# Ledger of designs, part 243: miniprotein binders against q9bqp7

Target 1, 240 residues: q9bqp7
Amino acid sequence: VPQNWFPIFNPERSDKPNASDPSVPLKIPLQRNVIPSVTRVLQQTMTKQQVFLLERWKQRMILELGEDGFKEYTSNVFLQGKRFHEALESILSPQETLKERDENLLKSGYIESVQHILKDVSGVRALESAVQHETLNYIGLLDCVAEYQGKLCVIDWKTSEKPKPFIQSTFDNPLQVVAYMGAMNHDTNYSFQVQCGLIVVAYKDGSPAHPHFMDAELCSQYWTKWLLRLEEYTEKKKNQ
Short names: E, the ipSAE of ESMFold2; O, the ipSAE of OpenDDE; V2, 0.75 times the mean of E and O plus 0.25 times the DockQ between their complexes.

## First folded at step 25 (miniprotein)

Design Ql14 (at its last look DockQ between E and O 0.87; V2 from the best seeds 0.00; counts 0 for: pae O 5.1 > 1.5)
Fold by ESMFold2, look of step 25:
Structure Ql14 (fold): chain B 240 residues (1-240), chain A 100 residues (1-100)
Amino acid sequence: as target 1 above (240 residues)
Amino acid sequence: SPEMAKELVQSIEWLAKEVEELLRMGDPWYAIWMARLAVDFAEDTGDPELIAKIELLLAEALIKAGDPRAREIIEKAKKIAEELGSPELIEEVEKVRKKK
């Protein structure tokens, strides 16, 4: 139970954008500062069991691939994720055309994997946009805010080379989404709020991505867990 | 090493508790994802009793999600329980089957 509870939703805001919203998705620039990012908070508050399992997974991969093979694998995973996010931003941005896009970014199994999801995505409000929670003092860079099947969501795009997930950030995906949501809902750069989340895991072989929808009640429950992680982080910072 | 093997089992059991919490929260999809990870590590132990228990937890998550693949997982756990001759595991299998 967090000692310093704060609400995820802002009662002064609607969950629907008004008609005067801009036709171009928001892209608030991320400013380098000293306040912690969502991903840093989560990384620095992993339990000893999470750390052990991650290290165990790394050692299995090194045994199978060798150290050089593992370094190449992790570099490729990072690059593929970066290219995937760049491609999605390009596809979802109304200011781009097919002639202006890098064709290599659009040709991937991951993009094929999400095509059926993209059919249900509309009303894009933000892409690769910074969020800041000034009261709770954290910052993030969310992937996308858009309607999914008629519900406005913070959408997080993930890649996986196999249908079974690998351990990379698997433990904390929903916490990341709700942390971005809470920050957006209390960020003066945004005039609306979001009550739902969506995690989409895309597959390298083009197999249909799985959408994980999180309604407002579920987001509220994950928000409580995020607040606990943020409290842990704050206490660790005091003891450094 | 024996120390590392025990810590692996403890970490799998921690992960199983996280899966149970996710099911109580009403998030069977994320519970399935975490349970699949737990099964993968449980197979690493070579302990058939642990593997069966974690597979039953995965089956519970699949049932809550309405995923018909729960049936094949339950049958795998049942075979393990019968080979071990464990009346406790057999009872656990039947509890999960009744939820389906």
Scores: ipSAE 0.780, ipTM 0.908, lowest interface PAE 0.7, mean pLDDT 86
Fold by OpenDDE base, look of step 25:
Structure Ql14 (fold): chain B 240 residues (1-240), chain A 100 residues (1-100)
Amino acid sequence: as target 1 above (240 residues)
Amino acid sequence: SPEMAKELVQSIEWLAKEVEELLRMGDPWYAIWMARLAVDFAEDTGDPELIAKIELLLAEALIKAGDPRAREIIEKAKKIAEELGSPELIEEVEKVRKKK
């Protein structure tokens, strides 16, 4: 049980999105501050097992590709992910911003992969927007807040070259999502609350993306795990 | 090294426990991810019994997700069990099959 328990959901916020559908998705810029990001907390609190698995994977990839090949591979994966997120932001943004759509960004297997998911996405509230949890002292940049099949979700988009998640994304993605949810639900910059999460894994070959829906109960369970990771991070920082 | 092999087995065991927990939590999709990772590491051991056990765990996750690929994984585990001549593993395969 976390020593510093804090709720994921804000009881002061109504579950009903106020009827003012913002015509434009929120895009709050990430402020550079001393506050740790969700990603930093997760990276610094990896278990010995997770570190071992990642290192083993890395060594295997270096053995297969060489050191320079692995660097190139990592750079390409990062670039593909970035382009995919940019394309999604463009797709999910209001049509008035469409005039600047780089058509080349839309021509990807990843975009093809998520088409069936995008059909179920509506009511976009935020895109590439910063969240801050003032009490728990962490920040993050979430990909998307939108309705998925009629449920308001924090959506996290992931890319995979194979029908397997990357090891780096596999372990802590649910924790990242709920961390963003908890922060958003208590961030004064947001007037609404989210109760669900969605992780979407897009595939390079255009095969149908996998949606991993997280209901409120599952989010609450992962929230407890997130709080434990945050406490561990805080303790480690006090001892440095 | 024997030490690395031990660490690998420990990591697989940890992943297996996480998969079981995820299945209990009602997240079969994330369980599938973790189980697939465990299979990849189990294959690196070259231990067919371990591979079959982890394949069965993957199959359980697939079954809970309603994924039809569970059948193929069960058959793979069955083949390994038969090749090993392990009655215990064959029984485990049949237990998982019955959950479908």
Scores: ipSAE 0.026, ipTM 0.450, lowest interface PAE 5.1, mean pLDDT 85
ESMFold2 (binder alone), look of step 25: mean pLDDT 85; pTM 0.830

Design Ql15 (at its last look DockQ between E and O 0.01; V2 from the best seeds 0.00; counts 0 for: pae O 7.3 > 1.5, other shape alone 4.507 > 2.5, SAP 80.522 > 70, placed apart)
Fold by ESMFold2, look of step 25:
Structure Ql15 (fold): chain B 240 residues (1-240), chain A 100 residues (1-100)
Amino acid sequence: as target 1 above (240 residues)
Amino acid sequence: SPEMAKELVQSIEWLAKELEELLRMGDPWYAIWMARLAVDFAEDTGDPELIAKVELLLAEALIKAGDPRAREIIEKAKKIAEELGSPELIEEVEKVRKKK
């Protein structure tokens, strides 16, 4: 029940990709400003229960690994995620001027894990591209906009390391995706809009990744939840 | 401490309510992911009734997603319900099994 409801889709914008768009994927640079990011909003509006569960997970990991071992573990997880995203951007980018690829970047279980998904991805429109919702005042950096099985999606790539399935962003991953969708659909740097979302969970051991497809109706339901989180953030910062 | 153990149970109950909402929204795939986390935390409590209840939510999500692994989860919850001798839990297990 948001006080300031705003639609996720833009009725002034075509639901088809613009044929006059550039022949290469968009990569809008992120501008640093006072407007909060999607991830900051979500981090600052976690429920008491989410915070407790994350802290409990952290303490169990420290008990198992030691404090230094946990720090090394978290650094390695961050590095693996960064390399995974870099590899995907390289794979999905047109390579007209680069003749050399970092073989180590492309050699990972996570990349093996997503191969069957990549076969269904086409028409890449944006990669690692900034989005801004000027009306609702938030920004983000989306991973990819492309067709998945014929549906244009904002695609978010995630890594999962077994047997430790919990990561901080797990609770709110669909909200992140729809927030990017809403921002892109109302960002003048983009001439088209997206109606669907896709979350792809890749596995370290190379097991087939799981695609979580979100159609327009499901995205609209998560959009309402995102709007509530954004309202909560605004009110929380007003009181600080 | 006793206070932290109580808060863990309360947080898992909150997560179970979120799982029910995800299932009502028609998002069984995200519900499966969240339910696996809930089971992991519930096992940390050592409370077999809580574990079985969360496992039944995972099974329901698997059923809605058409995943045959629901059968094994239902059987695990059934064994817990029988060991506890809880007719209420046994009924809940059968209710989920009939959805399959």
Scores: ipSAE 0.751, ipTM 0.902, lowest interface PAE 0.8, mean pLDDT 85
Fold by OpenDDE base, look of step 25:
Structure Ql15 (fold): chain B 240 residues (1-240), chain A 100 residues (1-100)
Amino acid sequence: as target 1 above (240 residues)
Amino acid sequence: SPEMAKELVQSIEWLAKELEELLRMGDPWYAIWMARLAVDFAEDTGDPELIAKVELLLAEALIKAGDPRAREIIEKAKKIAEELGSPELIEEVEKVRKKK
């Protein structure tokens, strides 16, 4: 049980969308502070087992691609991920805020992959927006808050070359999503609450993306795990 | 603030140097997230020089990895440098280009 328990959901916030929800998605800038990011917390609190699995994956990739091939692959993943998020932001942004769509960004296999998911996405409330949990003292930059199949979700977009049909295959991504949810639900910059998460794994070859929907119950379970990781991070920082 | 800009640049320099380790030690998407964060911070400052510097650091990381797409980033940084008329930034762009 976490020592510093805090709820993921804010009972003071109504689940009812206020009729005055701005038609424009929120984009709150992330302020750089001494406050750790969600990703930093997760990275520094990886288990020995997780590290081992990643190292084994790396070794297999190097065996398959060679060292130079692996370096090229990792660089490509990095750049493709960035471009994919930029393209999604452009697609999900209101037409009035659409920077000149680089048509080249829209022709990616990853964008093709998520088309069937985008059909079920509506009511975009935030894009690339900062969240801060003041009490638990962490920050993050969430990809998207929107309705997926009529349910308001924090949506996190991921790129993969390999199928990830199960949520367990997404490693710490569920923790990231619930961390963003918990922060947003208690961030004064937001007037609404989210109860669901969605991880979308897009594929380079344009094959249909896998949506991993997280209901309120599953979010609560991962939230407990997130709190434990945050405590571990805090303890490690005190001992440095 | 100028201080924030310096901290950002330092962070990106660290990211560029540690990119391989980041990819080894964690989720590959962590590096993507950090880069996106850095770009967003640079854009939020509205400082084109900072943006160009961040893009150059990313380009260096890509070059080190043998990614040919580094060219596009270098060209973006070059355009910014030319628009600013910054000899120093133009020189930095050329230094990065020579690493290719």
Scores: ipSAE 0.020, ipTM 0.237, lowest interface PAE 7.3, mean pLDDT 82
ESMFold2 (binder alone), look of step 25: mean pLDDT 78; pTM 0.739

Design Ql16 (at its last look DockQ between E and O 0.82; V2 from the best seeds 0.69)
Fold by ESMFold2, look of step 25:
Structure Ql16 (fold): chain B 240 residues (1-240), chain A 100 residues (1-100)
Amino acid sequence: as target 1 above (240 residues)
Amino acid sequence: SPEMAKELVQSVEWLAKEIEELLRMGDPWYAIWMARLAVDFAEDTGDPELIAKVELLLAEALIKAGDPRAREIIEKAKKIAEELGSPELIEEVEKVRKKK
């Protein structure tokens, strides 16, 4: 139970975008900052069991691939994820430079994997945009804010090979999403709020992506877990 | 080493408790995702009772998600329980099977 609870939603904000908002999606730049990022908080508060399982997975991969093979594998997975996010930002934003980059970026199993999801996405309000929780003092960079099947969501795009990518992101992905939601809802750069989250897992072979929708009640439950991680982080820094 | 083997078992047991919480929260999809990870690590322990227990958690998550693949997983756990002759584990398999 957090000692200093704070609500994820802001009752003074609409859950619908204002018609006077800019026509292009928001892209608030991420700044160098003293306050911690969501990903740093989550990394610094992993349990000993999460750390153990991650290290065991790494050792098994090194045994199979060799040390050089493992470095190449992880580098390639990282680059595929980066290219996937670049392609999605390109597809979802109206930019002149998209035409030539779109052809190169669009050739991907991951992009094929999400096509049926993208048909249900509309009203894109933010892409690759910084958020800051001005009261709880943390920052993040969210992938997308858009309507999915008529509900405004913070959307997080993930890639998956089989076997799974880096297991750390598997454990904490919903916490990351709700932390971004809470930050956006209390960030003066935004005039609206979101009550739902969506995690989309895309597959390298082009198999249909899986949408994991989180309604307001589920988001509130994950928010409590996020607050505990943030509290733990703060205590750890205070004792250093 | 024996210390590493015990730590792996403890970590899988921790993961099982996390999966149970996800099911209580009403997130069977994320519970499935986590349970598939847990099965991979449980098989690494070589502990058939732990493997069957984690497989039953995966089956419970699949049932709550309405995924018919739960039946195959229950059958795997049933075979393990019968080979061990564990009445407690056989009862656990039957409890999960009745939920389908």
Scores: ipSAE 0.765, ipTM 0.901, lowest interface PAE 0.7, mean pLDDT 85
Fold by OpenDDE base, look of step 25:
Structure Ql16 (fold): chain B 240 residues (1-240), chain A 100 residues (1-100)
Amino acid sequence: as target 1 above (240 residues)
Amino acid sequence: SPEMAKELVQSVEWLAKEIEELLRMGDPWYAIWMARLAVDFAEDTGDPELIAKVELLLAEALIKAGDPRAREIIEKAKKIAEELGSPELIEEVEKVRKKK
């Protein structure tokens, strides 16, 4: 049990969108400060087993591709992911911003892959927006807040070259999602709260993306695990 | 190295526990992802018993997710169990099969 328990959901916020909710998705800029990001917390609190698995994966990839090949591979994966997020932001943004759509960004297997998910996405509330949990002292940049099949979700988009998640995303993605949820639900910049999460894995070959839906109960369970990771991070930082 | 092999086995065993927890939590899809990873690393150990164990976890996750690919994985685990001549593993395979 976390020593510093804090709720994921804010009882003071309504789940119902107020009629005054802006028609335009929020895009709050990430402020660089001393506050750790969700990603930083997760990276520094990996278990020895997770670190070992990642290192072994890396060594295997280097053996297969060579060092330069692995660097190129990593760079390409990063670039493809970035382009995919930019394309999604463009797609999910209001039509008035469509005039600047780079059509080349839309011509990807990843975009094809998520088409069947996008048809179930509506009511976009935030895109590439910063969240801060003031009490728990962490920040993050979430990809999307929207309704998926009528449920308001924090949506996290992932890319995969194979019909398997990348090892880097395999362990802590649910924790990342709930961390963003908890922060958003208590961030004063947001007037609403989320109760669900969605991880979408898009595939380079255009095969149907894999939606991983997280209901409120599952989110609550992962939230407890997130709090433990945050406590571990805080303790490690005090000892440095 | 024997040390690296030991660490790999320990890591796969850790993954197995995490998968079991994910299954308890009711997240079969994430369990599938992790189980596929566990299988890949278990294969690197060359330990057929360990491979069979994580294959069965993958099968359980697939069953809970309603994925028909569970059948193929169960048959793979069964083949390994038979090749090992392990009555315990054969029993475990049958237990997983009954969860369909």
Scores: ipSAE 0.527, ipTM 0.795, lowest interface PAE 1.1, mean pLDDT 88
ESMFold2 (binder alone), look of step 25: mean pLDDT 85; pTM 0.849

Design Ql17 (at its last look DockQ between E and O 0.76; V2 from the best seeds 0.00; counts 0 for: pae O 3.9 > 1.5)
Fold by OpenDDE base, look of step 25:
Structure Ql17 (fold): chain B 240 residues (1-240), chain A 100 residues (1-100)
Amino acid sequence: as target 1 above (240 residues)
Amino acid sequence: SPEMAKELVQSIEWLAKEVEELLRMGDPWYAIWMARLAVDFAEDTGDPELIAKLELLLAEALIKAGDPRAREIIEKAKKIAEELGSPELIEEVEKVRKKK
């Protein structure tokens, strides 16, 4: 049980979006400060087992690709992911911003992969928007807040070259999502609350993306795990 | 090294426990991810019994997710069990098959 328990959901916020649905998705810039990001907390609190698995994977990849090949591979994966997020932001943005769509960004297997998911996405509230949890002292940049099948979700988009998640994305994605949810639900820059999460894994070959829906109950369970990771991070930082 | 092998086995065991927990939590999709990872690492051990056990765990996750790929994974585990001549593993395969 976390020593510093804090709720994921804000009882002061109504689940019903107030009638003033902003016609334009929020895009709050990430402020660079001394506050740790969700990603940093997760990276610094990996278990010995997770570190071992990642290192083993890395060594295997280096053995297969060589050191330079692995660097190139990593760079390409990063670039593909970035382009995919940019394309999604463009797609999910209001039509008035469509005039600047690089058509080349839309021609990807990843975009093809998520088409069936995008059909179920509506009511976009935020895109590439910063969240801050003032009490728990962490920040993050979330990909998307939108309705998925009529449920308001924090959506996290992931890319995979194979119908297998990358090991780097495998362990802590649910924790990342709920961390963003908890922060958003208590961030004064947002007037609404989210109760669900969605992780979407897009595939390079255009095969149908996998949606991993997280209901409120599952989010609450992962929130407890997130709080434990945050406490561990805080303790480690005090000892440095 | 024997030490690395031990650490690998421990990591696989940890992954297996996480999969079981995820299945209990009602997140079969994340369980599938972790189970696939466990299988991939088990293949590096060359231990067919361990591979088959983790394939069955993956199959359980796939079944809970309603993923039809569970059938193929069960058949793979069955083949390994038959090749090993392990009645215990064959029984486990049949138990998982019945969960469909």
Scores: ipSAE 0.058, ipTM 0.483, lowest interface PAE 3.9, mean pLDDT 85
Fold by ESMFold2, look of step 25:
Structure Ql17 (fold): chain B 240 residues (1-240), chain A 100 residues (1-100)
Amino acid sequence: as target 1 above (240 residues)
Amino acid sequence: SPEMAKELVQSIEWLAKEVEELLRMGDPWYAIWMARLAVDFAEDTGDPELIAKLELLLAEALIKAGDPRAREIIEKAKKIAEELGSPELIEEVEKVRKKK
C-alpha cells in the first residue's frame, strides 16, 4: 500500500456538462517545470523484468532489421505517433482546421483504424492539454478529454505496428492514464473532473482499434499502482 | 548466455503473475494483451511446456473477456500437453477447459 495515499477523484467537481463549460476544448500550455512528468516517473521505476523484456525485444528487432534499420524504425514510430496525435487534434477541434491542415496527414492507416471509435466520441473538453497534480507534484500532457459512449473519459491514443509494437510505451499505459486523470482532477486550471479512462490502440494497417474502457473502480485500482510508482521515484531521487 | 536464458524464463514468469493480477482486477482486455506478450517471449525459449502454460493463461483471459477464440488456444495447448505426456500440463489444460 502507498505510504502517502491521496484520492484520485475530487468530490467538489462534477463530471457532467453545465452551462458554464467552454464550447472550445481546453488546451493548457505545458509549463517548463522542475517537477517530474508522468512518463519520467514511469520510465525511471521500471522493474528489472520490464527492462530485461524490453532489451530482449530490442535485440530481436535489431536481429531482424539491423542496427541502422532499428534506429530508423524507432524514429518512424515516434514520428507516426506525433503525426497521429496532430491529426486527431485537428479532427476533434471545433475550429474548421481540417481544410487548413495537411490532407495527407489524415490519410493513414492509423486514422482509418480509429474511425469507428470516433463515431462514439463527443463533447470534447480538452485536447493536448497540460495537467499538474498540485499536491503530489507531478505533471503530464493528456491527449484528450471527451465523452465516449456517453461517459466522460481521459482518452489516450496509441499507435502500434502489428506485430512489432514498441513495448516500453505499452507496459504502463493504464497507469499513465490514471496519473493524468488524478492530476487533472486536482489542477486549478480545470473546473470539472473525469472518472473514467479510455485507451485506444490504433494499427498502421487500418485494422479496427480496440477501445479499452476503464470505469471508475478500475481507475482507482490502477491509481494505487501509480501512487506506488510515484513513491518509488521519490525515494530513488531522495537517495541520489 | 545460460544466465540470460534463465533470466528470460524468470521475466516471463513475472509477466504471467502480472497477467493473473490484471484478471483479478477485472481488466481482461489488458490481461489478454500482456498474455500475448508472454506467449511471444515464451516462444523464444523453445520450451513447449512453458509455451503451453502461457497459452492457457491467454485462454483464461480470453474466456473472462467472453472471446470464443479461447477454444482454439486451449486445443493448441492440449496437443502440446499430449505430445509431451505431461500429467501436470494435461490437468492444467482440463482445468482451463472446464472454465469455458
Scores: ipSAE 0.778, ipTM 0.907, lowest interface PAE 0.7, mean pLDDT 86
ESMFold2 (binder alone), look of step 25: mean pLDDT 85; pTM 0.839

Design Ql18 (at its last look DockQ between E and O 0.82; V2 from the best seeds 0.74)
Fold by ESMFold2, look of step 25:
Structure Ql18 (fold): chain B 240 residues (1-240), chain A 100 residues (1-100)
Amino acid sequence: as target 1 above (240 residues)
Amino acid sequence: SPEMAKELVQSIEWLIKEVEELLRMGDPWYAIWMARLAVDFAEDTGDPELIAKVELLLAEALIKAGDPRAREIIEKAKKIAEELGSPELIEEVEKVRKKK
């Protein structure tokens, strides 16, 4: 357990969001050169086993593809992920639907993969929006806040290629989501809070995406693990 | 090298502990994801006992999630346990099979 426990939910904030006009999703800009990000904390606190397995996976890929082939593969995976997130933001944003669509952006196996999930998504409250936990001193950029099957969630979109799993940054995905939830719940830029998380894994071949729903109890358990990683990060900074 | 082989096994044992914790937390979906990674790396070891143990862990996660693919994973682990002639592994296979 962490030495300095802090709740994921804000008791001073209503769990019922205020009715607001306009209904445009929030997009708080990310500020650079501020406190550490969620992804930096997780990267700096990877276990030796996580680092070893990632390096072994990289070595296998380089053996198969060559060094230049691996660099191109990695760049293409990153570009596909970026395009996927851009497409989802466009699809979920009312303002972008009529003015800023690129038909090529919408044509991908990943978008096909998530269509059945998108039918259950409504009430989009935030897209690609910064969050800051002012008490615990960390920042992040969440993908989406919306209702999934009637539950308000922080939603994280992930891509996967089934035959060759890409393990980069996959070990700690639930920790990322709950860290964003805790930050949002304690960020004065937001007037509402969330109790649930959703991770959606989309597949390149268009196979139906898997929705991983995390209820409040599960989120609380992952939150404890996030607090331990943040504590470890803070301790490392003291010893530098 | 022998050092790299030892570290691979230790890293797989770490993954096993992570899967067990995820199952304890009630997250069988993420447990399946992590167990699949563990199977992939266990196959690199060429150690059939380790492969069978990790496959049984994947089967337990699949059972917890209600995924019928657990049956084929159990049969794969059973084949390995029989080829090894390990009474401990055979017992482990039957314990998981009874959960199905």
Scores: ipSAE 0.775, ipTM 0.905, lowest interface PAE 0.7, mean pLDDT 85
Fold by OpenDDE base, look of step 25:
Structure Ql18 (fold): chain B 240 residues (1-240), chain A 100 residues (1-100)
Amino acid sequence: as target 1 above (240 residues)
Amino acid sequence: SPEMAKELVQSIEWLIKEVEELLRMGDPWYAIWMARLAVDFAEDTGDPELIAKVELLLAEALIKAGDPRAREIIEKAKKIAEELGSPELIEEVEKVRKKK
């Protein structure tokens, strides 16, 4: 049990969008400060087993591709992911309909992969927006807040070259999602609350993306795990 | 190295526990993902018993997710169990099959 318990949900916030919700998705810039990011907390609190698994995966990939090949692979994966997020932001943003959509960004297997998910996405509230949990002292940049099948979710988009998710991007992904949820629900820059999470794994070959829906109960369970990771991070930093 | 092999086995055992917890939590999708990872690493050990065990765990996760691919995984585990002549593994395979 976490020593410093804090709720994921804010009882003072309504789940109902106020009628005055701006038609434009929020895009709050990430401020560079001393506050740790969600990603940093997760990376610094990996178990020995997680580190070993990642290193073993890396060694296997280097054996297969060579060192230079692996560097190239990693760079390409990062670039493809970035382009995919940029394309999604363009698709989901009502204002960017006027900017010359780089048609080349939209012609990807990843975009094809998520088409069936995008049909169920509506009511976009935030895109590439910073969240801060003032009490728990962490920050993050979330991909999207929107309704999925009528439920308001924090949506996290992931790319995979194979029908298997990348170990590096998805290992602690449920914790990342709930960390963003908890921060958003207590960030004064947001007037609404989220109760659900959605992880979408898009595939390079255009195969149908896998949606991983997280209901409020599952989010609460992962939130407990997140709090433990945050405490571990805080303890490690005090001892440094 | 023998040390790396030990660490690999320990990591697989950790993955097994994580999958079991995820199944208890009601997250079959993430359980499937973690179980597939366990299978991939179990194959690196070359231990057929360990492979069969994690394949069955993957099958359980697939069953809970309603994924029809569970059948193929169960048959794979069954074949391994039969080749090993392990009555315990054969029994476990049948238990998982009944959960379908």
Scores: ipSAE 0.643, ipTM 0.847, lowest interface PAE 0.9, mean pLDDT 89
ESMFold2 (binder alone), look of step 25: mean pLDDT 85; pTM 0.842

